# VH-VL binders against q9nrl2r1430to1533: the designs that were tried, part 270

Target 1, 104 residues: q9nrl2r1430to1533
Amino acid sequence: GGVHELSAFEQLVVELVRHDDSWPFLKLVSKIQVPDYYDIIKKPIALNIIREKVNKCEYKLASEFIDDIELMFSNCFEYNPRNTSEAKAGTRLQAFFHIQAQKL
Key: E = the ipSAE of ESMFold2; O = the ipSAE of OpenDDE; V2 = 0.75 times the mean of E and O plus 0.25 times the DockQ between their complexes.

## First folded at step 17 (VH-VL)

Design b110 (framework fv_nezutatug; at its last fold request DockQ between E and O 0.84; V2 from the best seeds 0.81)
Fold by ESMFold2-Fast, scan of step 17:
Structure b110 (fold): chain C 104 residues (1-104), chain A 121 residues (1-121), chain B 107 residues (1-107)
Amino acid sequence: as target 1 above (104 residues)
Amino acid sequence: QVQLQESGPGLVKPSQTLSLTCTVSGGSIDYGYTWHWIRQHPGKGLEWIGSIYYSGRTDYNPSLKSLVTISADTSKNQFSLKLSSVTAADTAVYYCARGPYTSDNYYMDVWGQGTTVTVSS
Amino acid sequence: DIQMTQSPSSVSASVGDRVTITCKASQSISSYVAWYQQKPGKAPEPLIYSASYLYSGVPSRFSGSGSGTDFTLTISSLQPEDFATYYCQQANSFPLTFGQGTKLEIK
C-alpha cells in the first residue's frame, strides 16, 4: 500500500492497455456478441475496470491488484480455446505482465 | 499474503482411500489461479499429481489417472485430494501449491508446508 | 511425458564458488522451465520461472538461462544458506514433470 505502489499500478495498467495484445481485455465482453460468456464466466473483469479501481485507490496491496489481473487472464483461458486469437493474445500479454509485475 | 495448509490422516492402510485437504487463507480459490497437488517419496524427487482450476476443471497425472480425484469446496476455501487403493508406494510427503492459470507456463509460486502420509498395515 | 534430466546429481562446493546446475528436457519446451530450492524438512521454494526470471525476493546471485531443451541455473557466489537440493520443472505441458534433483553439499 502507499503512494509508490499506486503509481506503479497506474504505470503497469497503462503499459498493458498500450500493448498490441490488449485488445481482448480493454472492456468487458459484449453479451450481444458473445451471449454465453456470462453463463460460463462468473467474475468478469477487464482493464478498464481495473484501471478505475486503481484511480479510486481500491487496491491496498500489490497482491490485490495482481489477483485482479490474473483473474482477467484466467477468464480468458477458461472461455477461449487455446488456438483462438484471444487465447494467443492472452498468453503473450500474461507473459509481459509477469515480467513487469516483478517491479511491484 | 496467501498461505496454504495441508491436513489429513498421517497413517492409511493399504487398499484404503487417502483423503487430504488444503486450506487456503489470504485469497479465494474460486477467484483465479491453478491449485496443485505434488508429492515427494522418501529420499526422492517431486511428482506432480494433478491440479484444479478456479472453475472446477481438473487435470491429472496419467500415471495416477484412475486413482485420483481432486475437488474444491469454495464455501470452506479448500481443495482436496482423494487417492484410491493406496499401497506402500504412496508413502510420501504431500504438498498443495498455487500457480498462475496459463496456456503454457505452469509454475508454482506458493506452497504449503507439506503433510507426511505413511501407508502401512 | 517430457523427461527432465539434471546434472550433476550432486556437487560439492565452498562458500564463494560459482556453481552451475544443468537441466535437459527430452523435447523442446521453449523457455517454460522453473527452478526450485528445497532445504531438508521444508517445502520447495520458487527461484526462477520462464527459464530466466528471478522470483520476487530471490537474491541476485541466482540466475537462469536456456531455451528449447537445455537449461542452466547458476549461483555466482555461493553462500552458506544455499546448500540445498535444486529441482528444475518443465512448465510447458501436462503432466508437469521435475528433474531428479541436484544436491549441493559443502566441500
Scores: ipSAE 0.588, ipTM 0.889, lowest interface PAE 1.7, mean pLDDT 91
Fold by ESMFold2, fold request of step 20:
Structure b110 (fold): chain C 104 residues (1-104), chain A 121 residues (1-121), chain B 107 residues (1-107)
Amino acid sequence: as target 1 above (104 residues)
Amino acid sequence: QVQLQESGPGLVKPSQTLSLTCTVSGGSIDYGYTWHWIRQHPGKGLEWIGSIYYSGRTDYNPSLKSLVTISADTSKNQFSLKLSSVTAADTAVYYCARGPYTSDNYYMDVWGQGTTVTVSS
Amino acid sequence: DIQMTQSPSSVSASVGDRVTITCKASQSISSYVAWYQQKPGKAPEPLIYSASYLYSGVPSRFSGSGSGTDFTLTISSLQPEDFATYYCQQANSFPLTFGQGTKLEIK
């Protein structure tokens, strides 16, 4: 990643964070509040972690960045039934992400 | 970036089990995607066989009854198809494919090259 | 199961022509249609997702539209590399199903 790729990743992460449906994804799920989450989800990730990885230039390819975002949504759909507020928010935010990711 | 390649025998005898493997490169099958098997019959359209999720869960086409098994080996970065009790009707080009894991919009963004399987005595 | 019916089954056209391919779902699938292009001896390649969004690298002469049950793929000015078979796919629910295909041939 060059400076232009990093600014594109950062811009997209900022747009995701600002989206009304970002609330389930801002930080990792709490082990204290949801103790069984990490028994089911083996690769936890959240927007704050992805943003830190962008800031540290840890993504060398756009595909690596996209993979982490898709993993975030997949964890949501794997853990949460379709009718939950979390899954519905994930569906809307993922659709927004798919449109925005074309710009990368 | 991500590439999928099917492998397995091109000729299978009736009543035997068809076994195919999809090898994934440039990405990991235990990341948050859904992995599919699709086949294309001679002179006909495409038929979805089934899918395996990054978590190991599976969904199968009900029209193929309980003859289909899809599995994954994350250590080899592969997922596989077994179709039992094959007949001539199972002659097709078999594709593996990837798509996002979603709740309502399962499109496929990467396809393998396809492998031809003929069921013949 | 949701059946996807494509029309026409084949079309013969010249370079520069506008070509329209339709796909009809047996029940509403919102906008959850994908379109694929397949050249002889090759795997299908993604063109469009969610009825109207082009994949990166797909030429702008391709466009998609529709919602509910009726969907259209349009090529505004046909090019030599566009002669292929085109498939629609409903992506809304399992089992995932495809249209029968539309073969686009050079006239």
Scores: ipSAE 0.661, ipTM 0.905, lowest interface PAE 1.4, mean pLDDT 92
Fold by OpenDDE, fold request of step 20:
Structure b110 (fold): chain C 104 residues (1-104), chain A 121 residues (1-121), chain B 107 residues (1-107)
Amino acid sequence: as target 1 above (104 residues)
Amino acid sequence: QVQLQESGPGLVKPSQTLSLTCTVSGGSIDYGYTWHWIRQHPGKGLEWIGSIYYSGRTDYNPSLKSLVTISADTSKNQFSLKLSSVTAADTAVYYCARGPYTSDNYYMDVWGQGTTVTVSS
Amino acid sequence: DIQMTQSPSSVSASVGDRVTITCKASQSISSYVAWYQQKPGKAPEPLIYSASYLYSGVPSRFSGSGSGTDFTLTISSLQPEDFATYYCQQANSFPLTFGQGTKLEIK
């Protein structure tokens, strides 16, 4: 149980969360605020969930981690039209992620 | 790491339906991303046929739309291409590919090896 | 539809040469261009996404640039293994479209 440096996954999650465009992705979408979200999105996911999975060492391969992040973005673009603030934020955050993911 | 592999008859007669399947391993087709069919006529360039999103939604090349159907079978982790009423012009190497689901930047980051389909009597 | 006009159709160069391939879009597509390398008998392999970003494992001698309508793929110092056909692709709108390809032959 000693102190260790953040893994590459941990570091990237921190960077994603700290990004200015992370706000649509920090937590799961509220059913109250978006009543039809879960009628459309069948595999919801968010950065807090991904962070928890990282903390629990549930990702054995980089591809598994990347897949969860890409699912998160996929859900965003599946539900949100291009002209929404969420989609625009997602576009920028995904672009950032794609660059960082090449280093994994 | 995700891998894609095309399969199906290599020979199809004119007027018949071309049917191909892309089998995905190392990832799930209903777990994000967009999935594409691309073909390449002999000695020619690349032509996008259509795409299916992880949700099952599809987009098709308008030049082929009336003849193309793309579907997914999540139980088999496969997505398929059907091209009806084929002619010799449909002879090509057919590729399936994966790319990120985006708003405005649809590129292919993983490709299958391709499968040759010849349309001949 | 967005047309991608790629040039030249073919180029012959020697090892160590600087090679430049151009792709022009019929309308502005921001930076949403991908480049692929295809060797004979093989599937296309991704080189660059979003006009200028290299995939992991792609040699640094490859670079991409451009925005709007004009895009360029550059190989700073050609190597024997770079013999291939290269394709640009606009990724911005459907239908997705490719350039007609550039066949790079090594002298």
Scores: ipSAE 0.930, ipTM 0.963, lowest interface PAE 0.4, mean pLDDT 97
ESMFold2, look of step 18: ipSAE 0.560; ipTM 0.887
ESMFold2 (binder alone), look of step 18: mean pLDDT 91; pTM 0.941
OpenDDE, look of step 18: ipSAE 0.896; ipTM 0.950
ESMFold2, fold request of step 20: ipSAE 0.624, 0.604; ipTM 0.899, 0.893
ESMFold2 (binder alone), fold request of step 20: mean pLDDT 91, 91, 91; pTM 0.941, 0.941, 0.942
OpenDDE, fold request of step 20: ipSAE 0.930, 0.930; ipTM 0.962, 0.963

Design b111 (framework fv_nezutatug)
Fold by ESMFold2-Fast, scan of step 17:
Structure b111 (fold): chain C 104 residues (1-104), chain A 121 residues (1-121), chain B 107 residues (1-107)
Amino acid sequence: as target 1 above (104 residues)
Amino acid sequence: QVQLQESGPGLVKPSQTLSLTCTVSGGSIDYGYTWHWIRQHPGKGLEWIGSIYYSGRTDYNPSLKSLVTISADTSKNQFSLKLSSVTAADTAVYYCARGPYTSDYYYMDVWGQGTTVTVSS
Amino acid sequence: DIQMTQSPSSVSASVGDRVTITCKASQSISSYVAWYQQKPGKAPEPLIYSASYLYSGVPSRFSGSGSGTDFTLTISSLQPEDFATYYCQQANSFPLTFGQGTKLEIK
């Protein structure tokens, strides 16, 4: 077997998933655990959905990929008050993302 | 490239309402960002007035009490500031600015050029 | 409200100097501080966010450090275009507050 270089989008998603602050973003928010989430958030998204879109080659432009990541963060900050662990994790992960996105 | 431009009257009389509009070009106000109003009194530092998020949520500086209202019109790609019952102390350069929707990134990365407002009879 | 206090209020320096400006928060703000540069008659421009991250396009001679209550902006080798007023800003809690400014003047 050969070693395959990951696409730029896949590399960035892997870096986000591996980050300590990715835990609120790995999967869609549970309707059972957070019943009002889907009443407030109209365009839910998470890293597993974004990674699936990358794997299916659904992003034709870097801007489309960046838009989905930013939507994920926007949803976090709309739903979660600033002083929550979710909002604090989102703040740090978004900072990391903005640095990494400069490679795109 | 996103650009912001303030517009409104340069002169307002005491006790009236100051109304300023920020027009955003090269980007949309209804996605992922915070939109801020900041002012600077002559020869002084910067004072944050308040912000509006793409969702319509607003946050205001408590020192302005109930005198301030910020609103957005996504169809015009604009957001606006209303400051009621103005006095000479409200004389300042007013800036609109963009910031990301996070506490870590409540820095302002794009600023308008500023508009001078004088409160005088 | 969190008060941000800058020191010095003004500093005179020469091209090539290392310049350090400090900012102290009245309570812990973790790393939630940004730095701005403002030239006369112009809007502020961002330099640094989250204490140490350079904003895109900012020269590498600018650096930020600190956490908790004490923060520092350093210019490692001052250039002519760096003479300006510098502001720190806390992003930890509302209302957002700025330091009083540090004026960097030609010696």
Scores: ipSAE 0.006, ipTM 0.577, lowest interface PAE 13.6, mean pLDDT 85

Design b112 (framework fv_nezutatug)
Fold by ESMFold2-Fast, scan of step 17:
Structure b112 (fold): chain C 104 residues (1-104), chain A 121 residues (1-121), chain B 107 residues (1-107)
Amino acid sequence: as target 1 above (104 residues)
Amino acid sequence: QVQLQESGPGLVKPSQTLSLTCTVSGGSIDYGYTWHWIRQHPGKGLEWIGSIYYSGRTDYNPSLKSLVTISADTSKNQFSLKLSSVTAADTAVYYCARGPYTSDWYYMDVWGQGTTVTVSS
Amino acid sequence: DIQMTQSPSSVSASVGDRVTITCKASQSISSYVAWYQQKPGKAPEPLIYSASYLYSGVPSRFSGSGSGTDFTLTISSLQPEDFATYYCQQANSFPLTFGQGTKLEIK
């Protein structure tokens, strides 16, 4: 890991957070609102956790950062049917992420 | 960076079980992906056989469901296809492929090079 | 099963040409279609997912469009490396199904 890599991760997370389609991903899913979520999703994650990991220098490789972002999307698609607003937002945000990640 | 490699017998006799293995390198099979088997008959198009999800869930082509089993061995970073009671119609090039993180997991972004299987007596 | 019908089965073209390949689904599949390129003796390579999104590293001369039942793949200015067979695939329902392929040949 390096300062250059950490700076690039922070910039990308900020772009994701600011995107209109980030709303399902900003924080962990509520057990009160979605009681069965944690029975289905075994590795929960959200943008606030990923950003905290970036700030604490927990990603040693770029692949670890990318894997956490992709896990976030995969959790969305596993839980949410394709016709939901959550899944549609996830599809658009993931496409945006793939384009932005090419800059890294 | 992620690479897939098929392995198995080139020749299988009718009525026997075809066993193929896909070895994944540069990535883990237990991490957020769907893993597929596809085949291509000589001079024909592509046919989806089935898939296994990182959660362990499997989906099979209904035309093959009673004959096909897909399994994963995370300790070896492999997933495998067993096709029972083969006939000459099962002669094809067999591919393994990865489904990326998408809304339905059903697109295929990384493919193995394919392995040729001939079913003949 | 959803049938994917490609047209034409083959097309002859010259470098620099605009080429369009069409794929028709027997039922509505929204935007859940992908396109692949295959060269002889090699595995298919992904070009497009969800009708119009390019995979990383795919040249911008490739584009996809369509929704519902009718989809197109366009190559705006054909290059020598583009001569190959192209396949569409629906991702709307099980079983996943592919078109029969369109062979793009040198004129």
Scores: ipSAE 0.005, ipTM 0.588, lowest interface PAE 12.3, mean pLDDT 85

Design b113 (framework fv_nezutatug)
Fold by ESMFold2-Fast, scan of step 17:
Structure b113 (fold): chain C 104 residues (1-104), chain A 121 residues (1-121), chain B 107 residues (1-107)
Amino acid sequence: as target 1 above (104 residues)
Amino acid sequence: QVQLQESGPGLVKPSQTLSLTCTVSGGSIDYGYTWHWIRQHPGKGLEWIGSIYYSGRTDYNPSLKSLVTISADTSKNQFSLKLSSVTAADTAVYYCARGPYTSDFYYMDVWGQGTTVTVSS
Amino acid sequence: DIQMTQSPSSVSASVGDRVTITCKASQSISSYVAWYQQKPGKAPEPLIYSASYLYSGVPSRFSGSGSGTDFTLTISSLQPEDFATYYCQQANSFPLTFGQGTKLEIK
């Protein structure tokens, strides 16, 4: 199912990007604005990188795609305290993702 | 349903300091967004003035850096622009806007309605 | 500073037309461009971010494409409410910069 699976991944990334809670996840965290981020987070990822990987057909299995999305949320929760707007946005977007991912 | 509203004097004399305030409702300024000031000169396009983000860090357009200060008052849910030593060239509509936090690279997803500032004697 | 140049500066079109507006960056900005629509007397409204992603609530007739230095905004079937000025913005580096605008006028 490669063509249909690629379309499904692209559609799901677009839905995540459009979601009101995507703002912490659209692009890699800036070293300029958050200098200690890359000292703490060793496997940084963001929706723009995931979409590029989808477009380049780098995901061979749905599980690989899901793993990258889950890494993105895991990084959010590791760096950001639970009471932050970033962590709250991540919690809501992750719940939305879990519902949408059932279609994969 | 975050809304932004600019307020200011409307008319400022040359050499004075222009002070504008943006009031944020429906969301908190002390959470993870970057808050921008943009202006538009009569009949012209858009010019980015500067921003303040979640940590209190400010970034200014280098062409205006010596003249501009942006600050936030989280207790009032407001952020403000001060532009010193104004001239007639500073006559413009001034907008405040919100952008996403997590990158050096921003688009602005919520804008105020704009406030007109005229600099004249 | 990264300079953004739009073409054309104005275009006249009829309802139902396909309209394409282009934006060129003076250096590579990857996909970090946004597009805005501004109607007379109103604030700009976001249309597209990261070159191709539609902002929530924007009609599907709007699409964006491009990467590096060359970007396009397309309206597939122009509607009466689409007559406005359109701006591109680079989101790659500070200072943030806008194109000069393209005015879309009724023919």
Scores: ipSAE 0.000, ipTM 0.558, lowest interface PAE 13.1, mean pLDDT 85

Design b114 (framework fv_nezutatug)
Fold by ESMFold2-Fast, scan of step 17:
Structure b114 (fold): chain C 104 residues (1-104), chain A 121 residues (1-121), chain B 107 residues (1-107)
Amino acid sequence: as target 1 above (104 residues)
Amino acid sequence: QVQLQESGPGLVKPSQTLSLTCTVSGGSIDYGYTWHWIRQHPGKGLEWIGSIYYSGRTDYNPSLKSLVTISADTSKNQFSLKLSSVTAADTAVYYCARGPYTSDLYYMDVWGQGTTVTVSS
Amino acid sequence: DIQMTQSPSSVSASVGDRVTITCKASQSISSYVAWYQQKPGKAPEPLIYSASYLYSGVPSRFSGSGSGTDFTLTISSLQPEDFATYYCQQANSFPLTFGQGTKLEIK
């Protein structure tokens, strides 16, 4: 890894943000809308935070970037029952991510 | 790089509790993955027993729910299966497996080699 | 529980053949199906996840398709190492359930 890997991370985050199934992941879950979320989820994260970390060059290895994306999906599936729109969107977006991440 | 290894007794008597352990190497069980137990009866297909998520949440096959307990020991990087009141019908090869970062799994990407358990007097 | 039914239960084929295996769910599972290959005495190995995505390292001759209730695994040109039993699995709801398996045998 290096500068070229960080450029690839930004391209991948942009592709995730543009995906139809990104809506549950764009920003942190609202405590007002979902008050018990932060009682259950101890390491909240979202695409806007990951993108900021990419822009600030905080990821030195592809594995660190992949771990944060996987944490985001893990949080979704821990909080949201399988039959929710959120969980279904997460499953499809995670599959898309796994295909794209093979390029890293 | 991540490897799973099942261990436990090859022979268990009817009515006893079967106890199996899965040891994980090359990765940590305390974050981000779902860990599964699957079995395969002689000459038959695959049966999902249950899973444990990194948070400690468990999901069990309803056919086995009153009989099965899955637990994790993060200090040893192990997760375990206890199946109580076993009968000859519990004779099978038992596998442990890892799922990707989710409690809602669509595939299991790393499997142990399997351990054969025979229930007989 | 969601029942997964595979067809055929067994198929005989020759190296170079195109082979298709189908899997039918008793209710809609969207694209939440995975496929596994199991050789005698070995643990299953993942081939495909979310109906059509190839697992890393799996040869491109394998492909998956389908949505809802009907799913297909295709091997475009059968190789000697492909003779095995294949399983589909739904991941739409608990309990996770597998098809009964399709045994691919040398002709």
Scores: ipSAE 0.007, ipTM 0.575, lowest interface PAE 12.9, mean pLDDT 85

Design b115 (framework fv_nezutatug)
Fold by ESMFold2-Fast, scan of step 17:
Structure b115 (fold): chain C 104 residues (1-104), chain A 121 residues (1-121), chain B 107 residues (1-107)
Amino acid sequence: as target 1 above (104 residues)
Amino acid sequence: QVQLQESGPGLVKPSQTLSLTCTVSGGSIDYGYTWHWIRQHPGKGLEWIGSIYYSGRTDYNPSLKSLVTISADTSKNQFSLKLSSVTAADTAVYYCARGPYTSDSYYMDVWGQGTTVTVSS
Amino acid sequence: DIQMTQSPSSVSASVGDRVTITCKASQSISSYVAWYQQKPGKAPEPLIYSASYLYSGVPSRFSGSGSGTDFTLTISSLQPEDFATYYCQQANSFPLTFGQGTKLEIK
């Protein structure tokens, strides 16, 4: 833990947020627009929640941070069929994350 | 660093149920990954047995039919394999492995060291 | 089930050699192939995912290529620690299947 780890997590979250394929992941899925989402997905998460956890120093290990990012992608792929724009964006962003996470 | 460790009996009698456990450390089985069982016996190479997802969904190799059950115990950070009605053909080294859950592919990035199981009378 | 066939089954080589191992899928799997290295008495170690991407920590002398049904693992300059058995795995669909293995032996 410490300043070095917080800087690394913040930098990675910022890079994910800035990526063209981040749009499905920026905020929690709307219950109004997608009513069945929360019946299917029991552990919802999004980049804004993860960034808030980073800023509040809630991640003590890199593995905890990585687990939350992977949960976000896992939720996307469980809810969205493979041919959707959401699933395609998730696939590309996850690949980008895996490359960037090598720095952790 | 995530580590996986297999455990269970090294010797099982024919017709009994083989029960193995994979203990995960350095990461949680409850988050974003698929957890796999693979075995390897002399002359046949690697055989995928099945997997369990964070949601509790399981997928099994059809060649093992209803003989295999995979379950997870998140309170112990473990997942387990039960293989019923074993025969000498089930003699193998059994591995557990972790894979990222993706929309299109099923890779395994972390493996346990393996545990040897012998089926004999 | 998708059958994965490796060629050759064994190869003898010297330190410094370029070694190529091939893997053929019985039907198209796009780029969804992984490669593993296994030493006697040890678990398989992942080398490559999605045909060409190296896992973190894998030496750059390892490379992968291919798409569809034909895939190749290349070691550009063999080191003593590279003598092992290599496996390909299709990651496209269930059940997941592996090649029979290629044993890389000292010449």
Scores: ipSAE 0.007, ipTM 0.660, lowest interface PAE 9.4, mean pLDDT 87

Design b116 (framework fv_nezutatug)
Fold by ESMFold2-Fast, scan of step 17:
Structure b116 (fold): chain C 104 residues (1-104), chain A 121 residues (1-121), chain B 107 residues (1-107)
Amino acid sequence: as target 1 above (104 residues)
Amino acid sequence: QVQLQESGPGLVKPSQTLSLTCTVSGGSIDYGYTWHWIRQHPGKGLEWIGSIYYSGRTDYNPSLKSLVTISADTSKNQFSLKLSSVTAADTAVYYCARGPYTSDTYYMDVWGQGTTVTVSS
Amino acid sequence: DIQMTQSPSSVSASVGDRVTITCKASQSISSYVAWYQQKPGKAPEPLIYSASYLYSGVPSRFSGSGSGTDFTLTISSLQPEDFATYYCQQANSFPLTFGQGTKLEIK
């Protein structure tokens, strides 16, 4: 039920954070490092924000949690050209997420 | 463009609760930004009071202790400040402001015009 | 709390002058400094974020520099509309703190 579903979200976020390819996603993108990011991406999100929402029990449905993770990947692919290390990391982490999300 | 407008009483008696509201137009408060309250005492500089994130998380200036509460009403596109047990030292111009929620900046890029609050019997 | 100290507290200058205002943090804050301009009776307006980036619409005569504890706002050629009070703000940690302000006035 509900509480087991929340435990599953917690486990999955921890697995994503510890993955080698999580580095582009741990925190919101730096304005110093990427000055035009916020001109292009209108709904920025990162794993630290998603983890905070999980801890506050803000996800009522598994679909809401999945939507936020998918938004994070969509932002990555919209901003970063496909040949970048960011986009490649995003591709691998998204594949890992899709496998793990089958447990939800 | 996004605009912020403060509203509330101009005069509050000592020991009462000051309540101010910031109305946001041209943008939504439900994602992407941090929403701040700042005040300016007569003839002095700026003091950050606190902030609320899109998630509902709040951060408060510790110097105000348990006296401050910030809340948001996304259905009205407003966020509000309550400051309890006010004294003459709380007399100031109160501003609401918007800031981006990022890993390396908490600057305020849009400000309301400010509302003057006087605490007097 | 991180204390932000501005110098000078006031400066008199003439149109066309190069003006520099300094801000010192009591602890290292990397580049997490913003600068604001405030005219009498008005709200502060953002000038610079992350120490050196100009906010949209701000004239190029404004520039910021610095990292760690020492930061500078420079106006390369002062214009009549630039006479105002300037504030720095550390954006690194809560509580967010502002400098005491520097009043730029006509010589």
Scores: ipSAE 0.007, ipTM 0.568, lowest interface PAE 11.5, mean pLDDT 85

Design b117 (framework fv_nezutatug)
Fold by ESMFold2-Fast, scan of step 17:
Structure b117 (fold): chain C 104 residues (1-104), chain A 121 residues (1-121), chain B 107 residues (1-107)
Amino acid sequence: as target 1 above (104 residues)
Amino acid sequence: QVQLQESGPGLVKPSQTLSLTCTVSGGSIDYGYTWHWIRQHPGKGLEWIGSIYYSGRTDYNPSLKSLVTISADTSKNQFSLKLSSVTAADTAVYYCARGPYTSDRYYMDVWGQGTTVTVSS
Amino acid sequence: DIQMTQSPSSVSASVGDRVTITCKASQSISSYVAWYQQKPGKAPEPLIYSASYLYSGVPSRFSGSGSGTDFTLTISSLQPEDFATYYCQQANSFPLTFGQGTKLEIK
C-alpha cells in the first residue's frame, strides 16, 4: 500500500531506513556520546535529514540526492576504522543502495 | 551496568492477549542493539519469539508471526510483547534480552530475570 | 529453520572432571553459535559467542570450538558452581534457534 504512493526518492529512503544495516545512519551522531566526531566530520548527515530534504522537495536532481547518500557513507568510512561494526554495516548498506539507485 | 526487567500479569485467560513490558536501565534503547523476547515452557528449552531494532524493524518467529507484535517506546526506555489469542501452550517464563547489532549479530549478551506467565481459566 | 541438536541430553560428572558438550546444526552456520548456562530458577547467562570467544567475566576453564555444523563446549576442570543446564544457539539466521539443552549433574 502506502510505499507505492511515495516519490522514488522517498521509496528508496524508506527502504534504506528499514534495512538491517541502517542503524549507524538513522540520526546524527551525538556530540555528547562521541565528542571527537564533529572535529573530524565537517559535513554531518543522516537518513532523517535526507528524508526531510526529500519531503521538502529540496533535491532538484537525482545526482544531488545520490551525493547526500554517498556523503553519509563517506563520513562513516572516514570516522570509523574499517573493521568496526559501523564500517561493515556501511559497506553492506552502500552496496544495497547502489543496486536500488540504478532505478533512479 | 545495563539491566533488563520484565513486567506484566502472571495470569492470563485463554483467548486473551498477553502483554509484557521490558524496562531497560543503565543504558538506552539506541542504535547498535537488537532487543529480543524469548520464552521457556515448564521443564523445556528456550524458544525465540522475536526482536526489534532501534529503527523499529521487527523480526518474528514464523511459528508465532500471526499472533505476535513487538514494539518499542524509546522515550520510556521500554519495549513490549503482545501475544494474541493465548492458549495453555503459551504458559512459560518470558525473558527479554539485548543483543549487539554487529557483524556477529543476533547474540544475546544481557538478559532479564524472567517473568512467569500462566494461561488458565 | 535451522535445527540445533545437543549431545548428550544429560551428563553426570565430578568436580575436577573435563566435560564436553556437543551441538550440531542441521545446516552450516559458519561460526555463528553462542553458548549459555542456566541454573534452576535463573535466566540463561551468556558464556561464549562466535563459537570460541568468551564473554567478559566467564572463567577460563570454559572454551568453545567448531565451525560449520559441529560445535563443542568444554569445561576443563569442573567446579561445583558449573552444575547447570547448557544451551547452544545459532545466530546465523531467523528464526534464532536453541539446542534442547544438556543437563550437567553431580555423579
Scores: ipSAE 0.000, ipTM 0.551, lowest interface PAE 14.9, mean pLDDT 85

